# Ledger of designs, part 320: VH-VL binders against q9vpl3

Target 1, 224 residues: q9vpl3
Amino acid sequence: RGKINIQRPKAPHYERARVVAVTQPKYPELPKAKSCFKTRAERTQQQQENPYNEIIAREVRNWLDHSRLVAFFHLSSITADDIFRVRVQLHKQNLHLKSYGSKIIEQAVKNTRYEAIVPLFHSNHCIVFSPDPEKTAALLRIVRRVPQMVLLGGIVEETMLSRNQLVAYAQMPGLHAVQAQLVQTLSQAPGHLIQQLQAHQNSFVQVLDVHAKNQMNEETPKST

## First folded at step 11 (VH-VL)

Design cb1 (framework fv_imvotamab_arm2)
Fold by OpenDDE, second read of step 12:
Structure cb1 (fold): chain C 224 residues (1-224), chain A 120 residues (1-120), chain B 112 residues (1-112)
Amino acid sequence: as target 1 above (224 residues)
Amino acid sequence: EVQLVQSGAEVKKPGESLKISCKGSGYTFTHYWIGWVRQMPGKGLEWMGIIYPSDSYTRYSPSFQGQVTISADKSITTAYLQWSSLKASDTAMYYCARLDYGDYFGFDYWGQGTLVTVSS
Amino acid sequence: DIVMTQTPLSSPVTLGQPASISCRSSQSLVHSYGNTYLSWLQQRPGQPPRLLIYKISNRFSGVPDRFSGSGAGTDFTLKISRVEAEDVGVYYCMQATQFPYTFGGGTKVEIK
């Protein structure tokens, strides 16, 4: 029984070969994924300007313009359910978690003061918006419980802050408290200066007084 | 709680003008889009258009472009849908709905609807 | 315009039994950014539509876990694991991948 060579099967009889050739399913050539070597960034850049993006970009701009607190997060393998849970928690604190495409963000911030945030959006990201900068501490408290949300930085009172700066900001007393402390400190400075300036004068007066008293005691004749 | 409250039912004749309203509450009105959806009697839902209340930017479905006008007054957190000249074919339930591209990318909250009846 | 086709038109279901609704789009609903903006809405008799599912499979707030969405590309499914009396109504799929937004024709879920 001739060993069936499975590696080099004998060519079928001509008639059978014809039937097989005609009955072979023509699989559409899978489009050669030209994009296999394009970085996500490159793929996103080549995306045709979708008029849809402009519409969404309008929303993004509005959120940026009306928020006093903006925080940027990288999302690492987070599930939709987890995002939803976090969103609910944030919302209770008047913190609004939004997710937009990188190109939308780019379009939204192009030629604006926010253009510097574009490099933060190369992967899966979300943005948290708030009208209240005092909610920074609350935000950080909530997201600490979500390891999949990595803080990248933020904007507070129109100032771009690094991650570390944002954390530091959250630990600071409220702006008014800080201002009050500053005013108090500054108000004490003149008083201290005056005291220092008068210290030498006062000391001199004391010395003179002692000297005068001693002289008076020497001049008092011992009335025998 | 997010709410959209629409104006009451309208009975009109062909050729008359009409403006119906949708008032939003429980959220920042200027930050979310408002859309209008038509539902003819016993029929499905039809997207008419959307407006961004912050700057009143508007987009229409091609089928409704030029047929209706969508507007908003952000000072009173109200969106409007209006006709210059009603037709019998405009008889339908009209819904307003909130749209957010940053979260759901869909209509998450809906008004109760406004029934518009146009008859001779 | 993207045409959304729902099947079946009517779905009579026994209480406690599962229901399944299909929605097909005339073209891919995958947006250029990779997201698929398909939503499912429920409209109970005499009520406005309610959002059930967004982005194919995410349940909206307050939606029971018996509702689930699945699918990809052009084929999508809404499933109700155990139909309850309150689930009676018309269900719509909606695409928001491109303008104009379009709805499916609706599927009426009824109790046998």
Scores: ipSAE 0.736, ipTM 0.869, lowest interface PAE 0.8, mean pLDDT 87
Fold by ESMFold2-Fast, scan of step 11:
Structure cb1 (fold): chain C 224 residues (1-224), chain A 120 residues (1-120), chain B 112 residues (1-112)
Amino acid sequence: as target 1 above (224 residues)
Amino acid sequence: EVQLVQSGAEVKKPGESLKISCKGSGYTFTHYWIGWVRQMPGKGLEWMGIIYPSDSYTRYSPSFQGQVTISADKSITTAYLQWSSLKASDTAMYYCARLDYGDYFGFDYWGQGTLVTVSS
Amino acid sequence: DIVMTQTPLSSPVTLGQPASISCRSSQSLVHSYGNTYLSWLQQRPGQPPRLLIYKISNRFSGVPDRFSGSGAGTDFTLKISRVEAEDVGVYYCMQATQFPYTFGGGTKVEIK
């Protein structure tokens, strides 16, 4: 508590700034500490992380909630000029390439139906959004010319799809009813999809090798 | 073609209220932030605040908190900056600008500006 | 608040010669996730600001390749390799690493 320092003017409580707070969903309790011993650098970093991440997370949630097509990509080193050319080509098809920090994505999707995508973003990544799921074919055609972007999976009509399921969807005729039927046929239990999405974090050479070996498996012919 | 079109110049007396506008077109208005920037005559740029039109969330610069109100009407793709009581020191050019955190992490497209003159 | 200091205040250059503008921040602009949110804006006489460069060194759409940005931490530079008549105006650096967003005081580029 200490002795009152009369040489140091104290801020009057009646001049306290009004604090405006937004109601947040209930989450597990985290200790929140306020301390007079924090450095200016620590306070600056806390301000950057707490309000800033939530501001950007709003943007991420809005894209997820209002896009009927969301595609997730691993992104290898690419120049600003190259990514700009890709962005322009995608924009012509109403496809919007966005890049967000992994922790911002985690905060945006935490305690939502999209939480399963978090493991996709522990390395370099980007996301493509569109209100039009019929643009999936156009998306894959454009990205085929960009070896630095590797498809990991996506969400179509609010259904999470693996890479192979999304490729299959792209090859479907452009009829809404037929596409809806395909999505239902391709959809999997969330647990199985999560396992498949986590597998995409492994070596692509390893995954391709396993896939090639599995394609050699045929149903065992039975003879009597 | 992304465009932000602002309302015309205003001449007001101290104590009067004012609401200026910024209309967005050529993009999905609710997916991007709108920021307001002040430029006093012969001086540099000052960030005032931002709004996310999808949910009307606002964040203000401490210097402008309580001095102005930022709002948006997504049905007409328009953001607003308003004063309840103008002061002579509010004389400035006011710009709106689009802000995106997923692309450029900065103000990418700007309105033409609204000149506000507050004199007796 | 992060204070952004630009030098020089005014840069008279001969047409076709290079121009260099410096921007220094009072604190590091590196965000906790490794990105540096430093932008450069151009304001031509009687016109609104225009984005030139974002994230230190990336040119915005339609910006000529004679413009380049560089720097790290607290010290940043905008270079114009061959100044054209249309480049006359005031240039501002801006940081978006922390709130409140702040601008440099501006550098006026003029033809001598």
Scores: ipSAE 0.710, ipTM 0.865, lowest interface PAE 1.2, mean pLDDT 81

Design cb10 (framework fv_imvotamab_arm2)
Fold by ESMFold2-Fast, scan of step 11:
Structure cb10 (fold): chain C 224 residues (1-224), chain A 120 residues (1-120), chain B 112 residues (1-112)
Amino acid sequence: as target 1 above (224 residues)
Amino acid sequence: EVQLVQSGAEVKKPGESLKISCKGSGYSFTHYWIGWVRQMPGKGLEWMGIIHPSDSYTRYSPSFQGQVTISADKSITTAYLQWSSLKASDTAMYYCARLDYGDYFGFDYWGQGTLVTVSS
Amino acid sequence: DIVMTQTPLSSPVTLGQPASISCRSSQSLVHSYGNTYLSWLQQRPGQPPRLLIYKISNRFSGVPDRFSGSGAGTDFTLKISRVEAEDVGVYYCMQATQFPYTFGGGTKVEIK
């Protein structure tokens, strides 16, 4: 797959995608492997061909495709009531807090320019989406008071940014064009995103670093 | 039945503008990428660029960036390829093709092609 | 850019005999998660291209089982086990592992 071969459908809102998922209750939830001998590839294929998971994966892709601001967080132990209060506060600023299983995220971003984010989701996590990148400052102010949520990085204007780069972006006042130029400049400084990954110091992280750097180069095309 | 129908053949002079079309039917138009491929007379295939109709997100081959504009109108399920100023070297058959998600299937369905002839 | 080289340029084949087309990439086509995005396309005279094979070896819907793909890394092969009259045309390999997407130069299959 090429990094640009990303399906970016007109995303339904989370609620609409949720309704669509519920509309398919007849799909077998319990896939049975009745064979005593199945290859690892056959089992992987069965997981990838689950229509229910594909519907949720499309929802994730739709959020990624239609959000100009996406922020990734590690989520430590937090009560449902506490996260609900945070979600309400974020919603007032057009910031949408979502949580998806790591397998769904991997399925959603596989063979896309965002594949490098997968290692960020091998532990407890949540994602904040917004169509408005100017809300980055509001996001960081709200989350600063929620110690259970640790910022890992994000995507602004389709460009992957580390925690420090996202903080720098939030401090930019003024014209959107100036902010977009900063995003392009920051995305050309490799290494920062990898330094903030929780699961580092292994060959998988190194492979993803190469992929992320190449992916960033494609998102911000290099000149001549 | 998935179908991509392209506009008819064009004969133009150098310096003229042109916009050709590719209309999709038989599938959810906004759920697939549309690519454009050039084939010069007697030559092979060259990828020009792709667009996702849901938000008009485009990616161009470096060879064609700045040379053409790709656009789409999802309300009429149509993608477009446009030149502001044609050159004789633009004489070719132009194909549109549907790209399945994440390149799982490659370019699975193709339009019939639009022949563009640029001469003076 | 990844350069895709096809051999032979022309393959005259006796009806019912096998044909083999090779495609070599200048760089590995293995993507980060292990998949290889190599496709084979068929273009019959006067017609648009048609997808035959995707991901090295998977046949597209409606493609006869006499067509098969194989290969890994940088070397790929398309085989037609028993060439039929309708198989006359130009065959292209294509990579979508790396931007920009690139095609092979094409191999013309014709009957002797």
Scores: ipSAE 0.006, ipTM 0.423, lowest interface PAE 15.9, mean pLDDT 75

Design cb100 (framework fv_imvotamab_arm2)
Fold by ESMFold2-Fast, scan of step 11:
Order: sequence, then structure tokens, then C-alpha cells
Structure cb100 (fold): chain C 224 residues (1-224), chain A 120 residues (1-120), chain B 112 residues (1-112)
Amino acid sequence: as target 1 above (224 residues)
Amino acid sequence: EVQLVQSGAEVKKPGESLKISCKGSGYSFTHYWIGWVRQMPGKGLEWMGIIYPSDSYTRYSPSFQGQVTISADKSITTAYLQWSSLKASDTAMYYCARMNYAEFLSFDYWGQGTLVTVSS
Amino acid sequence: DIVMTQTPLSSPVTLGQPASISCRSSQSLVHSYGNTYLSWLQQRPGQPPRLLIYKISNRFSGVPDRFSGSGAGTDFTLKISRVEAEDVGVYYCMQATQFPYTFGGGTKVEIK
């Protein structure tokens, strides 16, 4: 038999390829005519019902549950070698770059607190996971030099953040946990906010003191 | 560094039960699958099954379905391979190995092996 | 099950000379997305297996560049460009395209 030319690598889609391979029917193959005329919709439906998708979805769900930093990216055309170099740089900072098909992500987050992320995955995408939220600044520094990766947003300490909020979070080293608590408190009704600040007086007084000092510094611009 | 450390060698009689262990360290145990591979004396490698420690989902090779039980305890980062009743034909070296579906699609790190000898 | 056949059964090689190991699958390991899930493992005497190559041609971390993998479809090759004394052992191919995962019968590399 002749050698098959398969030199087109599909690393970003290997989970989908394995899903198809693992769950291929043990029954005789469909007649060629029917197999050839399978539509995109039929293929998408088959993938959603595929039991192997649940196996990969469990992996995705586990990464989401055990990572305190999750960042979502749009991924433009990039070579296998280029993405490999990015993975190496990220791994040195305990940042783990993963790529999953959109339908697998949808399956993984369906009926969970993470369901809100589904709209982010309309095209090519990848996700970076880390147990350490202080690595957000290192992450953004690395991807700044990778124009093919465009930050869409993320999750830090179970809080969904937009791109701008995640960038702002990265600029506040040493205060991340306290800032997250303050932001959550500030987003609530005024009466409830006062009660929460009183309950955590020691921590919030320190934060307010730092805020006041920062405000004073900003209000005294250097005249040139 | 990533390590999988297996329990020590076992010498058993036919009909006895046995449970051997594989302890993972140096990585997030619940993020990776653990597989078990048998190597009979002087023979090659046989895949027995795989487990996802986060939810204890298992898949077995048809040759080992019903013959062994694979389990995991994520609180102590340990996977197990168990027999209810050993046979002389179970004499082999048993390896545990980690699989990463996202990056390698292969067993990337292996335990040192547990030799199981079943004789009368 | 997909049957993996390795040739030769043993490969006596002179130090510094190249060695080639072949692996044939009973079915194509190619998926609709073009991926092929073929790995190579090395087992030195008295030691556990060690991953060398994954997805046909990708070297695992720490594996010397004298090891290379190639192939497509049902025919795969592992090459050692210049065999060293530490390369003595049994080499296995493995497929993860279809359950159950299956291994080749092994090829013993030894020094003449």
C-alpha cells in the first residue's frame, strides 16, 4: 500500500481528532454516499453527543476548578514552532497554555458557573491556566510579544474579569487579594457596602489608607 | 520534579487479593490521567486501563475489564490497581504512567514498577 | 484491536553506526483532522519505559537529538543516527488513536 501524505499538523485540534477516533462506531461504516454528504451541522451534533467529549470536558472543568488564574485569548494564525516557544516561556512561570475545541469548552462549562465564557469562543482560541494569580503580570508581559494572541478576558480568584479589568489587576502587585475584595464590596448597594467595610475594618482601613496616599500622590502632578 | 512512586514487590498465592499503589508528586495530580501497563516476564507491554483522578472515571482494556479494578484517592495523590483473586498468570511487572491529553497524547512519566509474583 | 508489528526483533549495531526500527499498524492511525497518535518508548535493562517520541516525530523533553521519528498512515520508523552504549535496550511503538491502546512487540537494540 502507498504511503499517505499527512504532513499537515493539526495540533490545536488533536482532542477533536481523538474524539472522532475513540468514538467511531463499531458498526459497519456508513455507505460512502451518506458519509460524504455529512453536513457541518450533523458533524457538530455528533460531536456534542460523543461520549469521548465528556472525558475531555472533565479535564477542562478540572483545570478551571483548580486554577486561580485563567486567561482567555483569541489565537490568530501561528506556526507550531512559534506556539511551542510561547508554551516554553509560559511554563517557566507556571502558566499552562491549553487549546480545546469550542464545542468541548461549551460541553465542559454547561450548567456551571463558567457558562458565561462561551461567547468568547466564536473563533480560534486558547486558554492559559495557573494556580498563582500573581503571575498575571508575567503572563501579560510574555503575550505582549506574541501579536497572534489577543487577550479577551479571564477569571481571577473565581471573579470574571474583562480584558481591561485583568490588565488593571496586573498593575497592582502585592494587593491582589485585598483589591478583589474591595472591588466586590464596591460593586454592591451603598447600605450593604458600609456594613461589609465595618465587618472587615482592619483590612479595609489599610486599603483605604493606601488609596488615600495614592490619591494624594496623583493630585500633586509634577509641574515641568 | 514529576515522580510516580509505586509500592514494593509482592509475593502472593493464587486466590489471594492484592492492591498495589502509585503515588504522584511534583505536579497537579487531578489534572492528569494515570494508566496501568502490564509486562509479563520476558514479554512486551500491555495497556490495562486508565483513570482520571479528579472524578475517578475509568476506562479498561477489554482484556482486563472485570479482571482488575483501578481506583484513585486524590486527597493522598495515589492511584491503585486491585485484584479480588490472583492467578498464577498475573505474575508480571506492573507500571503506572501519567498521560497528558493536551500536550503529548502519550504516557510521559512512568513509575519504577511493582513486581507481582503469584505462586503456590 | 489495532495490531502493531515491529521489525526487526533484534538489532545488533556497532557503536557509532545508525540504527532503524520499523513499526507497522494493522489500520491507519490517521484521523479526519490529520493527526497521528504514534509514540516511541525506550526501556533499558531493569528500568521502566521512557518516552522518546510522540505524535510520530516530536522529541520528548531531555531526549537526545540523535533520535528521530518519521512515517505516515500505517508505516513508521524510529532512527538513531549514532548509537551509543546507553542506547542498549528494548524499543516499543505505541498507538493511542483507538481504544484499546496497543504496543508493538518490541525491538532489542544491542551492541555487536
Scores: ipSAE 0.000, ipTM 0.455, lowest interface PAE 13.1, mean pLDDT 75

Design cb101 (framework fv_imvotamab_arm2)
Fold by ESMFold2-Fast, scan of step 11:
Formats: sequence, C-alpha cells, structure tokens
Structure cb101 (fold): chain C 224 residues (1-224), chain A 121 residues (1-121), chain B 112 residues (1-112)
Amino acid sequence: as target 1 above (224 residues)
Amino acid sequence: EVQLVQSGAEVKKPGESLKISCKGSGYSFTHYWIGWVRQMPGKGLEWMGIIYPSDSYTRYSPSFQGQVTISADKSITTAYLQWSSLKASDTAMYYCARLDFGESTYYFDYWGQGTLVTVSS
Amino acid sequence: DIVMTQTPLSSPVTLGQPASISCRSSQSLVHSYGNTYLSWLQQRPGQPPRLLIYKISNRFSGVPDRFSGSGAGTDFTLKISRVEAEDVGVYYCMQATQFPYTFGGGTKVEIK
C-alpha cells in the first residue's frame, strides 16, 4: 500500500527510512506470546520501573505547554516510508508529528489541565504539535491525503476542540481577533468534549473491526 | 539545514577549568535533546549525558556524573559541556549530537564536527 | 550496563563485495511498545560519526540503499551489499533502550 504521496509514488527512490514490519504488536504470534506470558508480564513490570518514562513524559509536557496547536489522531497501520514522508511535509509547515505510549501520556498530563485527554490514547494514536495555530488548515490539507490518520480533536490556544470545531477553526480568516472569538465561542466543558472524542474513537474502532472482519472472511457480496 | 557547530580545539593544563560549546541551527532547538559523546584517542565512543534545552533537564552516564556539567542557553541555541578541574585523562575528542525521540525511538541524528581537548603539563 | 560486542565477518573487504557486521547485546534491547532502540553509526577517518540506521532497520535520510540493518532481541547485523571506497571507516552499534546509552567497540571496514 504505497499511495500516501502522489508526488512521490515509487518506493525505491523515496523509501529511505523503511521497516518491513511496521504493525501493531503481533497478535498472529499469540500461541507463542501466551506460552511466554510470565516473561511478558515481567517485561511490563520492568517497563513501569523504567526511568525513561519520566524523561519522555517531560518532553510530552513541554510540547503541550509550548504548542498553541495540538491535534490528536487515531493512527492505523502505516509504513515507515509513508510516515516519514508525512513528517517531512508537516515539518515544512512547522508541524511536528509525535507518537507516545498511553502510560507516558498519562504520566505527562497527570495533575495538569490536560489530564482529560488520557482516554483518547487507549488505542493506536499520534499527535501533531505546532506553535502556530494558523497552520491548522495546512495540517488538515496534508492529513487529508493520509487515510491512516483520522482526526479526533485537538487543543487550540489552550481550548479543547472536537473534530468538527477544529475543522471550523481551519476555515477561519487569519485575523487573531476573529480566531480568538471562534475559539471562545466553541469552548466546551471537558467532560462533554471527551465523551464526544471517545464516541468518535469507539465508532471508528467498531468500523475498523467490522471492516477487518469482512476482509478476513471475504467481502459482503453486495455493492458499494 | 540542521547543523551543530562546536567550539574550537583547546589545549589546557591539569587543574584548569574549561567550557566548550555546541550551537544548534536550522531546527527548533528547544524541541530536541542534545547529547555529549567522548572519543578517547584511538578508542570508541562513550556517551556522557543528555540535556533537554526547553527546561534544562539533564541525565548523565554514571561514569561521568560529578565529573562534568552539561548546560544549555536556549536564547542563543547553545549547549555546553564544562569541567571545573581538568585531568590528563580528559584528553579526547568531544562530540555533541542531537537526540530525536521520534515515534519514541531514541537515536542521534545530527552530529557536531567535534572539539579536540588536549590536557597536558 | 548493557555491553555491546561487535564482530566483523571480514575486515578487510574486497571492493564491490558484501560486508557484514555483527552486534551482540548482553541483554535484550526490547523496550516499551515492543520497540528496539538500536542504531548504527559510520565514522569515516577524520570525520564525526554519521547516523546510518535507527530502530534496527530504518535508513536515515541520505543513506544509500546498499546499507541494511536486521536483527532482534540481542543479535543485530549491519550489511553493506556492495562495499565502495567511500565506505572505509569504523562502524558502531548503539543501544538507547537502557541508561546508560552504550556503544559497540567498533568494526573497521577497509578495502583489500
């Protein structure tokens, strides 16, 4: 599946950072994973004690504190080459694509105003940061061509926005006063916003489960 | 173009203090870690420590803890490595390198040209 | 500390022939999320180190296709499919799974 960038269609010339295995943890190896369950549990415990979590959490916190635009995405399986191309395009617009484990995000946002985002990270995800909120339109334009990235919502000027609110923000004129007014108008109680974002995640996961099951068991013989 | 430019070679006597620099350009300095790596003459690479310029958080290799100080000044996009009292055993090439945490993967992607420090009486 | 041990299959190597460098870690380099933080660096004579490969097998920008990385757990390999004159230098593996970060002892590649 190499179709992330139409301007660069061929793999050999453009595939500098590639990994053949760029997938979720291997569920097909479940029998061996089950036979090694205790070893896996011990590794999980060792990971919880790892000082790296504090260091990465510090990085996450600084990204959140110094970014006026933060966008949250669900991330489906994507090749290393494709994600590298997306990172390059985003970086040209001062947009920084990052991926962190849910435990690290929880540690980073614990006891902060961002704590409400933790439920968004129970599934595979990535985050885009920028100091420039006017780059939201550029972000959505780039991500539109990356079907593996599904927008869940974001934070603009420290205000949590749903997917639809973030899309509306992207369509605004570049005048600070007008943009600030929209953000103020779209502000939501954190509980309601998180419920909306979780509903989007759950519905998307359900759609992916149904789609994956249909592909594994053959497509429905019915039309498009 | 991402670039790390280090200060020039130094010749010092044992007991003297020294501070060498590593200036970053072409990227957001506060969003990446800077690491320091030592290479003794004719030997391999040794990691000394890292700093996150945004909040000046540092982590040192146990072998270098208390022997050197790593600092950064984000207003001039520069990281520093300093000794309060040099020893002849500090004679080495010192490299700074940018550490990328992309996808929670740790690797040094861009390296400075190196600063040769010679300590002799 | 994690000890990284390097072994070359052949050094020196004939121009145009493949070269293979082995890196063994004293313990598993698998970290959180199943990621393995193993990198390969090239140091040409008189130059600073240059990143070739990160996360076992991902080529860094500008690195020729003749370089490839593979491995898992504690055993890793860097391969150069067709050694060129410019590939002369010392190659290092590096782990960043556990503090302190550690490097292999280096493998010198030179032309016969």
Scores: ipSAE 0.006, ipTM 0.493, lowest interface PAE 9.9, mean pLDDT 76

